# VH-VL binders against q58483: the designs that were tried, part 6

Target 1, 193 residues: q58483
Amino acid sequence: MKVIGISGSPRPEGNTTLLVREALNAIAEEGIETEFISLADKELNPCIGCNMCKEEGKCPIIDDVDEILKKMKEADGIILGSPVYFGGVSAQLKMLMDRSRPLRIGFQLRNKVGGAVAVGASRNGGQETTIQQIHNFFLIHSMIVVGDNDPTAHYGGTGVGKAPGDCKNDDIGLETARNLGKKVAEVVKLIKK

## First folded at step 21 (VH-VL)

Design r2
Fold by ESMFold2, last read:
Structure r2 (fold): chain C 193 residues (1-193), chain A 123 residues (1-123), chain B 111 residues (1-111)
Amino acid sequence: as target 1 above (193 residues)
Amino acid sequence: QVELVQSGAEVKKPGESLKISCKGSGYSFTSYWIGWVRQAPGKGLEWMGIIYPGDSDTRYSPSFQGQVTISADKSISTAYLQWSSLKASDTAMYYCARLPYGDSEGWDYFDIWGQGTLVTVSS
Amino acid sequence: DIALTQPASVSGSPGQSITISCTGTSSDVGGWNYVSWYQQHPGKAPKLMIYEVSNRPSGVSNRFSGSKSGNTASLTISGLQAEDEADYYCSSYTDSSTYVVFGGGTKLTVL
């Protein structure tokens, strides 16, 4: 069993990375293999709408997206995290989402477990709308969407920070990220057993 | 054109109050942190503190906590450094500087520096 | 919330390479890749030479390079020239409450 966590942040180190890693740490404590992937240092290009992937099963654009899609296909659970940019996901994460169409051929992500993380500059500052966009991505891939486990039980990991390490002091945000990881781990175990 | 323009040199006596300014122009003043640095004659740079003018979030170095007040007036795009009672040891050059990128996901460098304000405190 | 530690001075001859160290903690240099280096000539405001540990802004000579290992960042100047004689400061983001920390500075003397 394996769960990957992908940070859509344009920077390799910040609060989004902190919370995604916190969720993965909780999953690793349950004996599940984890892998963290940052989009910040990846070569990503937007989808050009050519539809060639429908016939060939693979996007003709050569960049880092293909390797990330392979890791998503091999995982049993996927955590996607993003900073809140204008109430939604970062451009980096959106490029990955738009380029994921090869995985819809045969619905290769079917029944994988999906969890979402978002970090904003203020409380109630678009974290839930950003998580909603991530949830929509999971649903259209026929995945199983989970939020954070009890006792925090909401929509996923939510953090607040103005500087990259501020979530180290966001005890509530850290708890939601850990509880998201616990819920992902629980459901992965249920599905694989 | 992006710049920080500081107020002119000051000559003061111990015990007097002082407020020096740093006016930002050519950019969205409330969207960038402004830091203050002191340099005593013949000495190195000393970090004093930083402010985010958008909400007045202010952080001080331990050496300057309680020694100065950092503030901003966003209506005129101006940050301030203020003493209630100057000491001779406050004689120094004071610089303000802008942080072009500092948020939840990253932190960067100070890209634009003011020209400096020389403060001389002597009896 | 202690300042970053730099040597007080360093020297080298024209054409040689020198390295200036900047030692912090796991809360700043060790934990983050938001380290910058500034050059200051007498009477001038500081000038950015390196950001994000190793990135060089446009217009800065490729003789300047940066790196880090653990809690220590390093600025290396190769092919020393007389104009490199200046004070050099490191700075870092810190996840302590102050957000910023500066080194005390290093005077580079070109012999």
Scores: ipSAE 0.326, ipTM 0.749, lowest interface PAE 4.4, mean pLDDT 92
Fold by OpenDDE, last read:
Structure r2 (fold): chain C 193 residues (1-193), chain A 123 residues (1-123), chain B 111 residues (1-111)
Amino acid sequence: as target 1 above (193 residues)
Amino acid sequence: QVELVQSGAEVKKPGESLKISCKGSGYSFTSYWIGWVRQAPGKGLEWMGIIYPGDSDTRYSPSFQGQVTISADKSISTAYLQWSSLKASDTAMYYCARLPYGDSEGWDYFDIWGQGTLVTVSS
Amino acid sequence: DIALTQPASVSGSPGQSITISCTGTSSDVGGWNYVSWYQQHPGKAPKLMIYEVSNRPSGVSNRFSGSKSGNTASLTISGLQAEDEADYYCSSYTDSSTYVVFGGGTKLTVL
């Protein structure tokens, strides 16, 4: 069993990475293999809407997206994290999401477990709307969407940070991220039994 | 034109209080962090702290925590650095500088600097 | 915590190229990939010369360039000119303590 965590932050480090890693740590504690991926240092290009992927099953754009998609395909669970930018996911994460259409052919992510993490500047700073975008992505891929586990159970990992490192002191955020990891691990195990 | 203009030189005695200012113009003052940097005579740059004028979120260097107070008045686009009781060792040039990028994910560089305020503390 | 170490001084003749190093305590720091360089002439405020390791702000001479290898960032000044004589500081930040850090500074003398 393997779960990957992808940070859509434009920075390789930061609060988004912190929370994604926290979720992965919780998963690792459950004996599941984890891998962290940052989009910050990746060559990503936007979808141009050419629809070639519908015909050929592959995106004609050559960059780092294909490798990431491969990892997504191989994983049993996927956590996507993003800072809240204008109430939505980062452009980096959106590019990955948009360019994932090849995986929708045959629904290659079907029944994989999906979890979402969002970091905003305030407690109600768009974390939920950002997570909703991620959840929609999972649903469009016919995945199994999960929120964070009880007792915090809602939509996923939600952190508050205005400056780098702030989430280290966001106990609530850390807890939600960890509980997301626990839920993902739990559901992955249920499916793999 | 973006600029930071600092208050004039100060000559003080030990034990006196002081508040120096840094006024920003040409940009949205509330949208960028303002840092304070000390430079003792013949010494290097030393980061003191930083404030986000939009909500007055303030962070200090451990070396300056409790030693100074950083504040801002966004209504007049001005940041402040103040001492309650000056020491001779506070003698230095003080710069304010703008951090054009800073959010939950990272900080970066200081692109605009004030001209500096010289503070001399002697008996 | 992160600390940046620079040589105390460097020198070069007009027309030469010189390099100033800035070495961090760790390469695994979120802000380490965002090293900036500042030039400071005597009695003047620092001026941003390089940001994010290798980017040059508008108005800065193309004689100034930046690079990084491992935990060492470098500022290179080509075609050295008399006006380049100044102090140079590298800077970065750390996520661990939300801290901005400056190097000790390097005095560049043009012979």
Scores: ipSAE 0.601, ipTM 0.852, lowest interface PAE 0.7, mean pLDDT 94
Fold by OpenDDE, last read:
Structure r2 (fold): chain C 193 residues (1-193), chain A 123 residues (1-123), chain B 111 residues (1-111)
Amino acid sequence: as target 1 above (193 residues)
Amino acid sequence: QVELVQSGAEVKKPGESLKISCKGSGYSFTSYWIGWVRQAPGKGLEWMGIIYPGDSDTRYSPSFQGQVTISADKSISTAYLQWSSLKASDTAMYYCARLPYGDSEGWDYFDIWGQGTLVTVSS
Amino acid sequence: DIALTQPASVSGSPGQSITISCTGTSSDVGGWNYVSWYQQHPGKAPKLMIYEVSNRPSGVSNRFSGSKSGNTASLTISGLQAEDEADYYCSSYTDSSTYVVFGGGTKLTVL
């Protein structure tokens, strides 16, 4: 069993990465293999809507997206994290999401477990709306969407950070991230049982 | 057009209080972090702390935590650095500087610097 | 503590090319793609010369360039001129502690 965590932050380190890793740590504690991926230093290009992927099952754009998609395909669970930018995911994450259409051919991510992490500048700063976008992405890929485990039990990992490192002091955020990891691990184990 | 202008040189005695200022102009003062940097005579640059004038969110270097107070008055686009009780070792040049990028994910560089305020503390 | 290490001094003759290194000595130094360099003449405020490892602000001479290899960033000054004589500081930030770090500074002497 393997779960990958992808940070859509434009920075390789930061609060988004911190929370995604926290979730992965919780998963690792459950005996599941984990891998962290940052989009910050990847070469990513936007979907141009050419629909070639529908015909050929492959995107004609050559960059770092294909390798990430392969890892997504191989994983049993996927955690996507993003800072909240205008109530939604970062452009980096959106590019990956948009260009994941090849995986919809044959629904290659079907029944994989999906979890979401969002970091905002305030407690009510768009974490839920950002997570919603990620959840929609998972649903469109016919994945199994989960939130954070009880007792926090809402939509996923939700952190508050205005500056790098802030989430280290956001106990609530850390807890939700850990509980997300626990839930993902639990459901992955149920499916693989 | 963008600039930071600091208050004039100060000559103080140990034990005295002091508040120096840094006024921003030519940009949205409340939208960028302002950092304070100390430079002792003949020494290097030392980061003291930083403030976001929009909401006065303030962070300190561990070395300066509790030693100084950083504040801001956004109504006049001014940041402050103050001491309650100066020491001789506080003798230094103090710079304010603008951080043009800073959010939950990272910080970057200081693109605009004040001209510096020389503080001399001697008995 | 997190530290950036620079050579104390470097020197060169007019027209030569010199390089100043900045090495992170701690694994906690993150954001290696966000190293900045500042020039400081005596009695003057620091001036941003390079940001994000290799980007040059407008108004800065193209004789100044930045690069990175591993955990070492480098500032290169080509065609050295007398006016380049100054102190140079590298800087970065820590991702975990909301901390800005400066190198110890390098004194550049133009012979």
Scores: ipSAE 0.621, ipTM 0.858, lowest interface PAE 0.7, mean pLDDT 94
Fold by OpenDDE, fold request of step 22:
Structure r2 (fold): chain C 193 residues (1-193), chain A 123 residues (1-123), chain B 111 residues (1-111)
Amino acid sequence: as target 1 above (193 residues)
Amino acid sequence: QVELVQSGAEVKKPGESLKISCKGSGYSFTSYWIGWVRQAPGKGLEWMGIIYPGDSDTRYSPSFQGQVTISADKSISTAYLQWSSLKASDTAMYYCARLPYGDSEGWDYFDIWGQGTLVTVSS
Amino acid sequence: DIALTQPASVSGSPGQSITISCTGTSSDVGGWNYVSWYQQHPGKAPKLMIYEVSNRPSGVSNRFSGSKSGNTASLTISGLQAEDEADYYCSSYTDSSTYVVFGGGTKLTVL
């Protein structure tokens, strides 16, 4: 069993990465293999809507997206994290999402477990709306969407940070991230049972 | 047109209090972090701390935590650095600088600098 | 936290190219991709010369360039001129903690 965590942050070690890693740590504690991926240093290009992927099953754009999609396909669970930008996901994460259409052919991510993490500048700063975008992505891929585990049990990992490192002091955020990891691990185990 | 203008040089004695200022103009003062940097005579640049004038969120270097107070008055686009009790070792040039990029994910460079305020503390 | 080490001094003749190194000694790599360089003439405020390792602000001479290899960033000044004589500081930021760091500075002498 393997779960990958992808940070859509433009920075490799920001608060989003921190929370995604926290979720992965919780998963690792459950004995599941984990891998972290940052989009910050990846070459990503936007979908141009050419629909070539519908015909060829592959995107004609050559960059770092294909390798990431491969990892997504091989994983049993996927955690996507993003800072809140205008109440939504970062452009980096959106590019990956948009370019994931090849995996929708044959629904290659079907029944994989999906979890979401969002970091905003305030406690009510768009974390939920950002998570919703990620959840929509999972649903469109026919994945199994989960929130954070009880007792926090809401929509996923939600952190508050205005500056780097802030989430280290966001106990609530850290807890939700860990509980997301626990839920993902739990559901992955149920499926693989 | 974007600039930071700092208050004039100060000559003080040990034990005295001091508050120096940094006024921004030509941009949205409340939307960018303002940092303070110390430079002792003949020494290098030392980051002291930073403030977001929009909500006065303030962060300090560990070395300066509790040693100084950084504040801002957004109504007049001014940031402040103050001491409650100066020491001779506080003698230095003090710069304010604007951080144009920064969010939950990271900070970046200082693109605009004040002209500096020289603070001399001697008995 | 990140610590940045620079050579205390470098020198060159007019027309030559010189390089100033900035080496990070910390295991924190989050902010290491965001190195900036500042020029400071005596009695003057620092001036941003390079940001994000290799980007040059408008108005800065194209004689100034930046690069990075591993945990060492470098500022290169080509076609050295007398006016380039100044102190140069590298700087970086941590992504895992709220912290700004400056190098110790390098005094550039134009012979």
Scores: ipSAE 0.624, ipTM 0.860, lowest interface PAE 0.7, mean pLDDT 94

Design r4
Fold by OpenDDE, fold request of step 22:
Structure r4 (fold): chain C 193 residues (1-193), chain A 123 residues (1-123), chain B 111 residues (1-111)
Amino acid sequence: as target 1 above (193 residues)
Amino acid sequence: QVELVQSGAEVKKPGESLKISCKGSGYSFTSYWIGWVRQAPGKGLEWMGIIYPGDSDTRYSPSFQGQVTISADKSISTAYLQWSSLKASDTAMYYCARLPYRDSEGWDYFDIWGQGTLVTVSS
Amino acid sequence: DIALTQPASVSGSPGQSITISCTGTSSDVGGWNYVSWYQQHPGKAPKLMIYEVSNRPSGVSNRFSGSKSGNTASLTISGLQAEDEADYYCSSYTDSSTYVVFGGGTKLTVL
């Protein structure tokens, strides 16, 4: 069993990364293999709507997206994290999401477990709306969407940060991230049982 | 013109208190971090701490935590650095500098610097 | 915590190209891709010369350039001029301790 965590932050070690890693740590504690991926240093290009992926099963754009999609395909669970930019996901994450269409051929992500993490500058700074976009992505791929586990159970990992490292001191954020990891691990185990 | 103007040189004795200032102009004072940097005579730059005047969020270097107090008055676009009890080792040039606020994912650079305030502490 | 190491001094003749290195203790630092360089003339405040490893602010000569490889950032000054004689500091930040860090500084002498 393997779960990957992807940070859509433009910074490789930003607060988003902190929470995604925290979720992965919780998963690792459950005996599941984990891998972290940052989009910050990846070459990503936007979808151009050519629809070649529907015809040929592959995106014609050559960059780092294909490798990431491969890892997504191989994983049993996927955590996507993003800073809140205008109430939504970062451009980096959106590019990955948009160009994941090849994986809809045969629904290659079907029944994989999806979890979401969002970090904003305030506690109610768009984390939920950002998470909703990520959840929609998972649903469109016919994945199983989960929130954070009890007792915090809501939508997923939600962090607050105004400066680098702030999420280390966001106890609520850390707890939600860990509970997300626990939930993902639990559901992955149920499916693989 | 964007600039930071610091208060004048100070000559103090050990044990005295001191508060120096840094006034910003030409930009939105509440939208940028203001950092303080110490430079002892003939030595390098040392980051002391930083404040976001918009909400007075303040961070300190571990080396300066509890040694100084950083504050700001956004109504007059001014940041402050203060000591309750100066030591001879506090003798140094002190700079304030502006750090642009980008997002919650990381800091960046100091693009505007004050002219510095020389603080001399001697008995 | 991150520490940035610079050579104490470098020298060059007018017209030459020199490079100042800035090496971090670890490559796994949140702010490592956001290294800045500052120039400081005697008795003057530091001036931003390079930000985010390789970007020049407006008004900074194109003789100044920045790069990074591994855990070492570099400031290169081409066409060295007498006015370039100054102290140069690299800087970055760490998310672990949430503070800014400066290198020890490098004294550039133009021969």
Scores: ipSAE 0.487, ipTM 0.823, lowest interface PAE 1.2, mean pLDDT 93
Fold by OpenDDE, fold request of step 22:
Structure r4 (fold): chain C 193 residues (1-193), chain A 123 residues (1-123), chain B 111 residues (1-111)
Amino acid sequence: as target 1 above (193 residues)
Amino acid sequence: QVELVQSGAEVKKPGESLKISCKGSGYSFTSYWIGWVRQAPGKGLEWMGIIYPGDSDTRYSPSFQGQVTISADKSISTAYLQWSSLKASDTAMYYCARLPYRDSEGWDYFDIWGQGTLVTVSS
Amino acid sequence: DIALTQPASVSGSPGQSITISCTGTSSDVGGWNYVSWYQQHPGKAPKLMIYEVSNRPSGVSNRFSGSKSGNTASLTISGLQAEDEADYYCSSYTDSSTYVVFGGGTKLTVL
């Protein structure tokens, strides 16, 4: 069993990364293999709407997206994290999401477990609306979407940060991220029984 | 134009209190961090701390935590650095500098600097 | 104890190219892709010369360039001029302790 965590932050060490890693740590504690991926240093290009992926089964754009898609395909669970930019996901994450259409051919992510993490500048700064975009993405791929586990059970990991390292001191954020990890791990284990 | 203007030079004695200022203009004062940097005579730059005037979120260097107080009055676009009791070792040039606020992920650089305030503490 | 290490001094003749290194001594320097460089002439405030490793602000001469390899960032000054004589500081931040870090500074002498 393997769960990957992808941070859509333009910064590889951003608060989003911190929370995604916290979720992965919780998963690792459950004995599941984890891998962290940052989009910050990846070569990512936007979808150009050419639809070649529908015809050829592969995106014609050559960059780092294909490798990430492969990892997504191989994983049993996927956590996507993003900073809140205007109430939505970062451009980095959106490019990956948009370019994931090849995986929708045959629904290659079907029934994989999806969890979302969002970090904003305030506690009510668009974390939920950002998570909703991620959840929509999972649903469109026919994945199993989960929120954070009880007792915090809502929509996923939600953190607050205005400065580097803030999420390390965001107890609520850390708790929700860990509970997300626990829920993902739990559901992955249920599926793999 | 965007600029930070600091208060004038100070000559103090040990034990005295002091509050110096840094006024921003030409930009949205509440949308950028203001940092304070110390430079002792003939020495390098030392980060003291930083404040976000929008909500007065303040962070300190461990070396300066409890040693100084950083504050801001956003109504007049001014940041402050103050001491309750100066020491001779506080003798230095003090700079304020603007750090762009980009997002919740991290800091970047100081793109605008004040002209500095020289503080001399001697008995 | 997070630190950025710079050489104490470098020198060059007019027209030459010199490089100032900035090496992170801690793995906790999370903002390594956000290294900035500042120039400071005697009695003057620091001036931003490079940000995000290699970007120049408006008004900064294209003789100044930045790069990074491994845990070392570098400031290169080409076509060295007398006016370039100054102290240069690299800077970054840590994402674990909310800390801005300055290098020890490098004195550049133009011979």
Scores: ipSAE 0.452, ipTM 0.808, lowest interface PAE 1.2, mean pLDDT 93
Fold by ESMFold2, look of step 21:
Structure r4 (fold): chain C 193 residues (1-193), chain A 123 residues (1-123), chain B 111 residues (1-111)
Amino acid sequence: as target 1 above (193 residues)
Amino acid sequence: QVELVQSGAEVKKPGESLKISCKGSGYSFTSYWIGWVRQAPGKGLEWMGIIYPGDSDTRYSPSFQGQVTISADKSISTAYLQWSSLKASDTAMYYCARLPYRDSEGWDYFDIWGQGTLVTVSS
Amino acid sequence: DIALTQPASVSGSPGQSITISCTGTSSDVGGWNYVSWYQQHPGKAPKLMIYEVSNRPSGVSNRFSGSKSGNTASLTISGLQAEDEADYYCSSYTDSSTYVVFGGGTKLTVL
């Protein structure tokens, strides 16, 4: 069993990474292998709408997206995290999402467990709208969407920070990320039963 | 023209109160942190604290927590540094400087500095 | 808070290169890439010379460069000139609640 966490932040270290790693740490404590992937140092290009992947099962654009999609296909659970940029996901994460159609061929993500993390500059500052974009991505891939586990149970990991290390002191945010990880681990175990 | 203009030099006695100002112009005042830095005569720069005028989020160096008050009035694009009771050891040059607000993922640097306000507390 | 550690003074002759160190911890210089350097001539406000460890703002000479390794950042000034004689301060983001830390300063003397 394996769960990957992907940070869509344009920075390899920051609040998004902190919360995605917190969720992955909670999953690792349940005995599940984890892997963290940052999009910050990846070569990503926008989808050009060519539709070639429908016929070929693979995007013709050569960059780092293909290897990331391969890791998503191999995982049993996927956590996607993003900073809140104008109420939604980062451009980096959106590029990955838009270019994910090779995985929709044959619905290769079907029934994988999906969890979402978002970090904004203020509490209730677009984290939930950003999480909703991530949830929509999971749903269109026929995945099983989970939020954070009890007692915080909501829509996923939500953090607050004005500076890149602020989530180290966001006890509420850290707990939501940890509880998201616990819920992902629980559901992955149920499905693999 | 982007600038920070500080209030003029002050000569005070121990025990007096003081409020000095830092007025920003030529930019969106609420999009930048304003930091305060002390420099005692012949000494180095000492970090005092920072405010984000957009929501008044204020952070102090432990050495200055409770010793000064940092505030801002965004309606007139002005930040303040204030003492309730000056000490002779408060004699120093005081600089304000702006630092761009970025987001939850990054940090920046002090790109524009005020000219400084000399505060002299004698006796 | 504890200032970043800089040497109190550094000297060099015109045309030489010198390096000023700035040592912190994993909570600031070591853990983040938000180091900046400021030059201050006597009686003047500080001026930004380097940001994000190694970037020069427009208008700053190519003779100024920055780097870091582990918990130590470095400012290198090549081809020393008389006008480089000044005090130099490093600063860094810190993940403490104060957000910013400054170095104690280095007086550069050009012989």
Scores: ipSAE 0.396, ipTM 0.810, lowest interface PAE 4.0, mean pLDDT 93
Fold by OpenDDE, last read:
Structure r4 (fold): chain C 193 residues (1-193), chain A 123 residues (1-123), chain B 111 residues (1-111)
Amino acid sequence: as target 1 above (193 residues)
Amino acid sequence: QVELVQSGAEVKKPGESLKISCKGSGYSFTSYWIGWVRQAPGKGLEWMGIIYPGDSDTRYSPSFQGQVTISADKSISTAYLQWSSLKASDTAMYYCARLPYRDSEGWDYFDIWGQGTLVTVSS
Amino acid sequence: DIALTQPASVSGSPGQSITISCTGTSSDVGGWNYVSWYQQHPGKAPKLMIYEVSNRPSGVSNRFSGSKSGNTASLTISGLQAEDEADYYCSSYTDSSTYVVFGGGTKLTVL
């Protein structure tokens, strides 16, 4: 069993990375293999709407997206994390999401477990709306969407940070991230039985 | 044009209080951190602390915690550095600088600097 | 806690390429990944030359470049010019730290 965590932050070690890693740590504690991926240093290009992926099953754009999609396909669970930019996901994450259409052919992510992490500059700074976008993405891929586990159970990992490292001091955020990891691990194990 | 303009040079005696200012213009003052950097004569740069004018979140280096007070008045786009009781060792050039801010992923560099305020403390 | 060490001075002739090193030590797991470089001429405020290890702000000459290997960041100045004579400072603000740290500075002399 393997769960990957992808940070859509433009920074390789920002608050989003911190929370995604916290979720992955919780998963690792459950005996599941984890891998962290940052989009910060990846070459990502936007979808150009050519629809070649629908016709040919492959995106004609050559960049770092294909390798990431491969890892998504091979994983049993996927955690996507993003900073909150105007109530939504980062451009980096959106490019990956938009370019994931090849995986919808045959629904290659079907019944994989999806979890979401969002970090904003304030406690009510768009974390939920950002998570909703990620959840929609999972649903469109016919994945199983989960929130964070009890007792914090809501929509996923939600953190607050204005500067690097702030989420280390966000106990609530860390707890939600860990509970997300626990839920993902739990559901992955249920499916793999 | 984005710029930070600092108050003029100060000549003070030990024990006196002082408050110097840094005014930002050409950008959203409440969307960026403002930091203070000390440079003693012939010495290197020392990070003192930063403030986010939007909510007055203030952070100090351990070396300057309790030694100075950083504040801001966002209504006039101005940040402040103040001492309650100056020491001769406070003699230095003081720079304010802008630290770019993003929604949840802060930046770690100063992209815009003030011209500096020279503070001389002598008996 | 992080500490940044720079050579006290470096020198080069016009047209040469020189490199200034910035070696970081940190108690933080994973080291340091955020490095910026500043140029300071005598009597002037520092100027940002490089941020996030290798990014160059607009308006900064492409003769300036930044890199990192392990715990050492480097500022390289190619095609050295007289105007490059200045003090250079590296700085870092890690995700584990709550404050920024500057290196001790390097005096660059153009011979």
Scores: ipSAE 0.052, ipTM 0.670, lowest interface PAE 2.6, mean pLDDT 92

